# VH-VL binders against q0aze0, part 15

Target 1, 268 residues: q0aze0
Amino acid sequence: MKIILVNNRFKENTEKKAQEIAGQLSALNVEVIIDNGLDEPYAGTVDFIMVLGGDGTMLRAARRYGQRAIPVLGVNMGTVGFLSNIEINELAEYLPLILREEYSLEARMMLEVAVFQQQSLLTRVFCLNELLLRSNSPRMLSFALEISGQKLEPYRGDGLIVSTTTGSTAYSLSAGGPIADPQLDAFIVTPVASHIINKRPLVVSPEREISLHLLEEREAIIGIDGQIKMDFGAENRVLIKRAPHPLLMVNLKAKPFFTSIDRSLQRQ

## First folded at step 13 (VH-VL; framework fv_oberotatug)

Design BB37
Fold by ESMFold2-Fast, scan of step 13:
Structure BB37 (fold): chain C 268 residues (1-268), chain A 123 residues (1-123), chain B 107 residues (1-107)
Amino acid sequence: as target 1 above (268 residues)
Amino acid sequence: EVQLVESGGGLVKPGGSLRLSCAASGFTFSNAWMSWVRQAPGKGLEWVGRIKSKIDGGTTDYAAPVQGRFTISRDDSKNTLYLQMNSLKTEDTAVYYCTTHPRYKDFLAFDIWGQGTLVTVSS
Amino acid sequence: DVQMTQSPSSLSASVGDRVTITCRASQSISRYLSWYQQRPGKAPNLLIYKASNLESGVPSRFSGSGSGTDFTLTISTLQPEDFATYYCQQSYDRPWTFGQGTKVEIK
């Protein structure tokens, strides 16, 4: 069995813990590849991905490996998170289930984001939570939203979020979007500080294509899962589709979404 | 209210075939992992095989004595589990139980059991 | 395969007795052990999972303990409905294997 360990080298003791776990897995005849984010993603075939850290580390793992249809387990290292299933101090207990493939899978949709400069593809990335279009200056944006060829009336405001259902509790929630069951497949389109009085969040079929472009030259950026930032100008267009493969998240124990989010929102 | 009901058992000659069914009600069958466990008359329990839910890959696993002869399948639209038994041997004579693995429990215990259906293989 | 051996194979007891049944695995199985009760002519029912966790609806007179290779099921005060055969089962490695059973009979 071959496993990728994804960690965040910048968190205290995470690198030491990754090496410790790699040693334990190697003693059980498991081949281990460590991904600390610095190198290119491992190109070979693997059986399992173990993410050591919080939600940010899981988002990076999803971007790098989510399209390969490989089981991905989030292991919490003490940071609050919605994308982990077990705590680090539980890992030894669950390791036999991991090695014998005795776990359930939960499919989470991902976005495919393609950014064009005029007619040329500039970049193509995948993400688990959202794409954010926002102004990079105090000036509001004027921009066009098109859904499967349907051109909506122009938007004026600070920006727009196109989110997965997993991303409904991330930036989209802060901008006034709904909380969505992550087992549903849908795009959530949430305006950011719209100056058009009746622009509401939209819940859209994941089969649709969403495109965005600026109507006036402004300084803007495209943000991906809060981790990638790209300049966006009037000569650029972004196309958003459902990614070909969902992220396959591993469940070794029950983790009820609605009670978890309710508890999180009720804390002071 | 939660129940599993097996059917299809009976008398069959060595080398014959038989198909067992297990009808599920009172829970979300499509989310459940399902196993067959058998018990020869007056003997102990023996695990036969397992099928995961479709969302978990729908894969099957079998005990060595039945590998290649038995096939487990499911029809989620009918809430029904099946065991196709081919090349039956006298040592396959047993009461066959269908059972579930609960997603909410650690370490894969069998928590819901049917009443069993008797398969007798004799000449 | 992981072999499970129960001791004793049978025992005679009276209502009110404390009954202890042991189960031994041929290799370490951590806490991957469940206990089942089977009354004559009935299907098995789950009593204990993960070596020591009491299944919902099971009376508190039942308890499990152990880890690694040695496990015990204890019935603190035997009741008339407890005369049955008890099985341990490991879920550490496939194939899942059961002990041979321990029959608890009226003395």
Scores: ipSAE 0.517, ipTM 0.754, lowest interface PAE 2.1, mean pLDDT 89

Design BB43
Fold by ESMFold2-Fast, scan of step 13:
Structure BB43 (fold): chain C 268 residues (1-268), chain A 123 residues (1-123), chain B 107 residues (1-107)
Amino acid sequence: as target 1 above (268 residues)
Amino acid sequence: EVQLVESGGGLVKPGGSLRLSCAASGFTFSNAWMSWVRQAPGKGLEWVGRIKSKIDGGTTDYAAPVQGRFTISRDDSKNTLYLQMNSLKTEDTAVYYCTTHPRYTDFLAFDIWGQGTLVTVSS
Amino acid sequence: DVQMTQSPSSLSASVGDRVTITCRASQSISRYLSWYQQRPGKAPNLLIYKASNLESGVPSRFSGSGSGTDFTLTISTLQPEDFATYYCQQSYDRPWTFGQGTKVEIK
């Protein structure tokens, strides 16, 4: 059995724990590949992905490996998050079940983001939470939103978020978007500080294509999962679709979504 | 109401075949992991095998005495679990129960059981 | 295979008695052990899962304890409907294996 162990190179305790776990797995005849973010994603075949860290580390793992239909387990090592299933101090108890494939899978939709200049594809990335279009200056953006070729009235404001249902509790929530059941497939389109008073968040079929482009030259950026940043100008357009494969998240214990989010919101 | 109902049991000669069915109602069958457990007359319980939900890979596992002879399958559109039994032996004589696990792996128990169907293998 | 051995194989008791049944695994199974009750001619019924968790609808007189290799099912005050055969079952490693059963009979 071959496992990728994903950790955050910038946290000393996480790196130390990753090495310790890799040693334990090797002693059980498991081949371990460590991904600490320094190199390109591992290109070979693997059976399982174990993510050691918080939600940020899981988002990186999803972008790198989420389209390969490989089970991904989030193991929390600090602050409780929404994307981890077990705590690090529980790993020893669950490790035998992991190796015997005694777990359930939950499919989480992902976004496919393609950025173009004219007809030329500049980049294609996948993400679990959201794409953010935002101004990189005090000036408001003027931009066009199309949903499956339907052109909406122009937007004016600080930007727009296109989110998965998993991302509904991330940046979209902060910008006024709804909380969505992550088992549903949908795009959530949430305006950021719109100057147009009746621009509402939209819940859109995952079969639709969403495109964005600027109507005026402004300094803008495209953000992916809060981790990747790209310049975006009037010569660019972005196309957002549901990714071909969902992220397959491992469930080893019950973690009810609605009671978890309710508890988090009460701790404001 | 949650219910499992087995059928297809009966008398069969050694070397023969039988197909058991288990009809599920009152819960989301397509999410459930399903097992067959048997009990020989006057004896204890013996796990036969299981099948995971299709969304969890649909894989099957079997106890050694039945490996290669029995096949577990499911039809989620009909909410039905099957056990195809080939090359039957007198030692296979038992009441066969279908049972389910909740989707949560931290609750690894057979929580719902059918009433059972009797299979008698005799010449 | 993980072998499960119950003790005793049978016992006689009266209504109101405290009944204790033990189950021993041939290797450590953490807490992945369940207890079932089977009344004559009926299907088994889940009582306890993950060693100590009471199944919904099961009376509080039933309790489970243990971890590793040694497990106990206790019935604090035996009722008439509790005369049955009890089975432990491990879900730690395949094949899933049951104990041989403990029959609780009227004294």
Scores: ipSAE 0.577, ipTM 0.791, lowest interface PAE 1.9, mean pLDDT 89

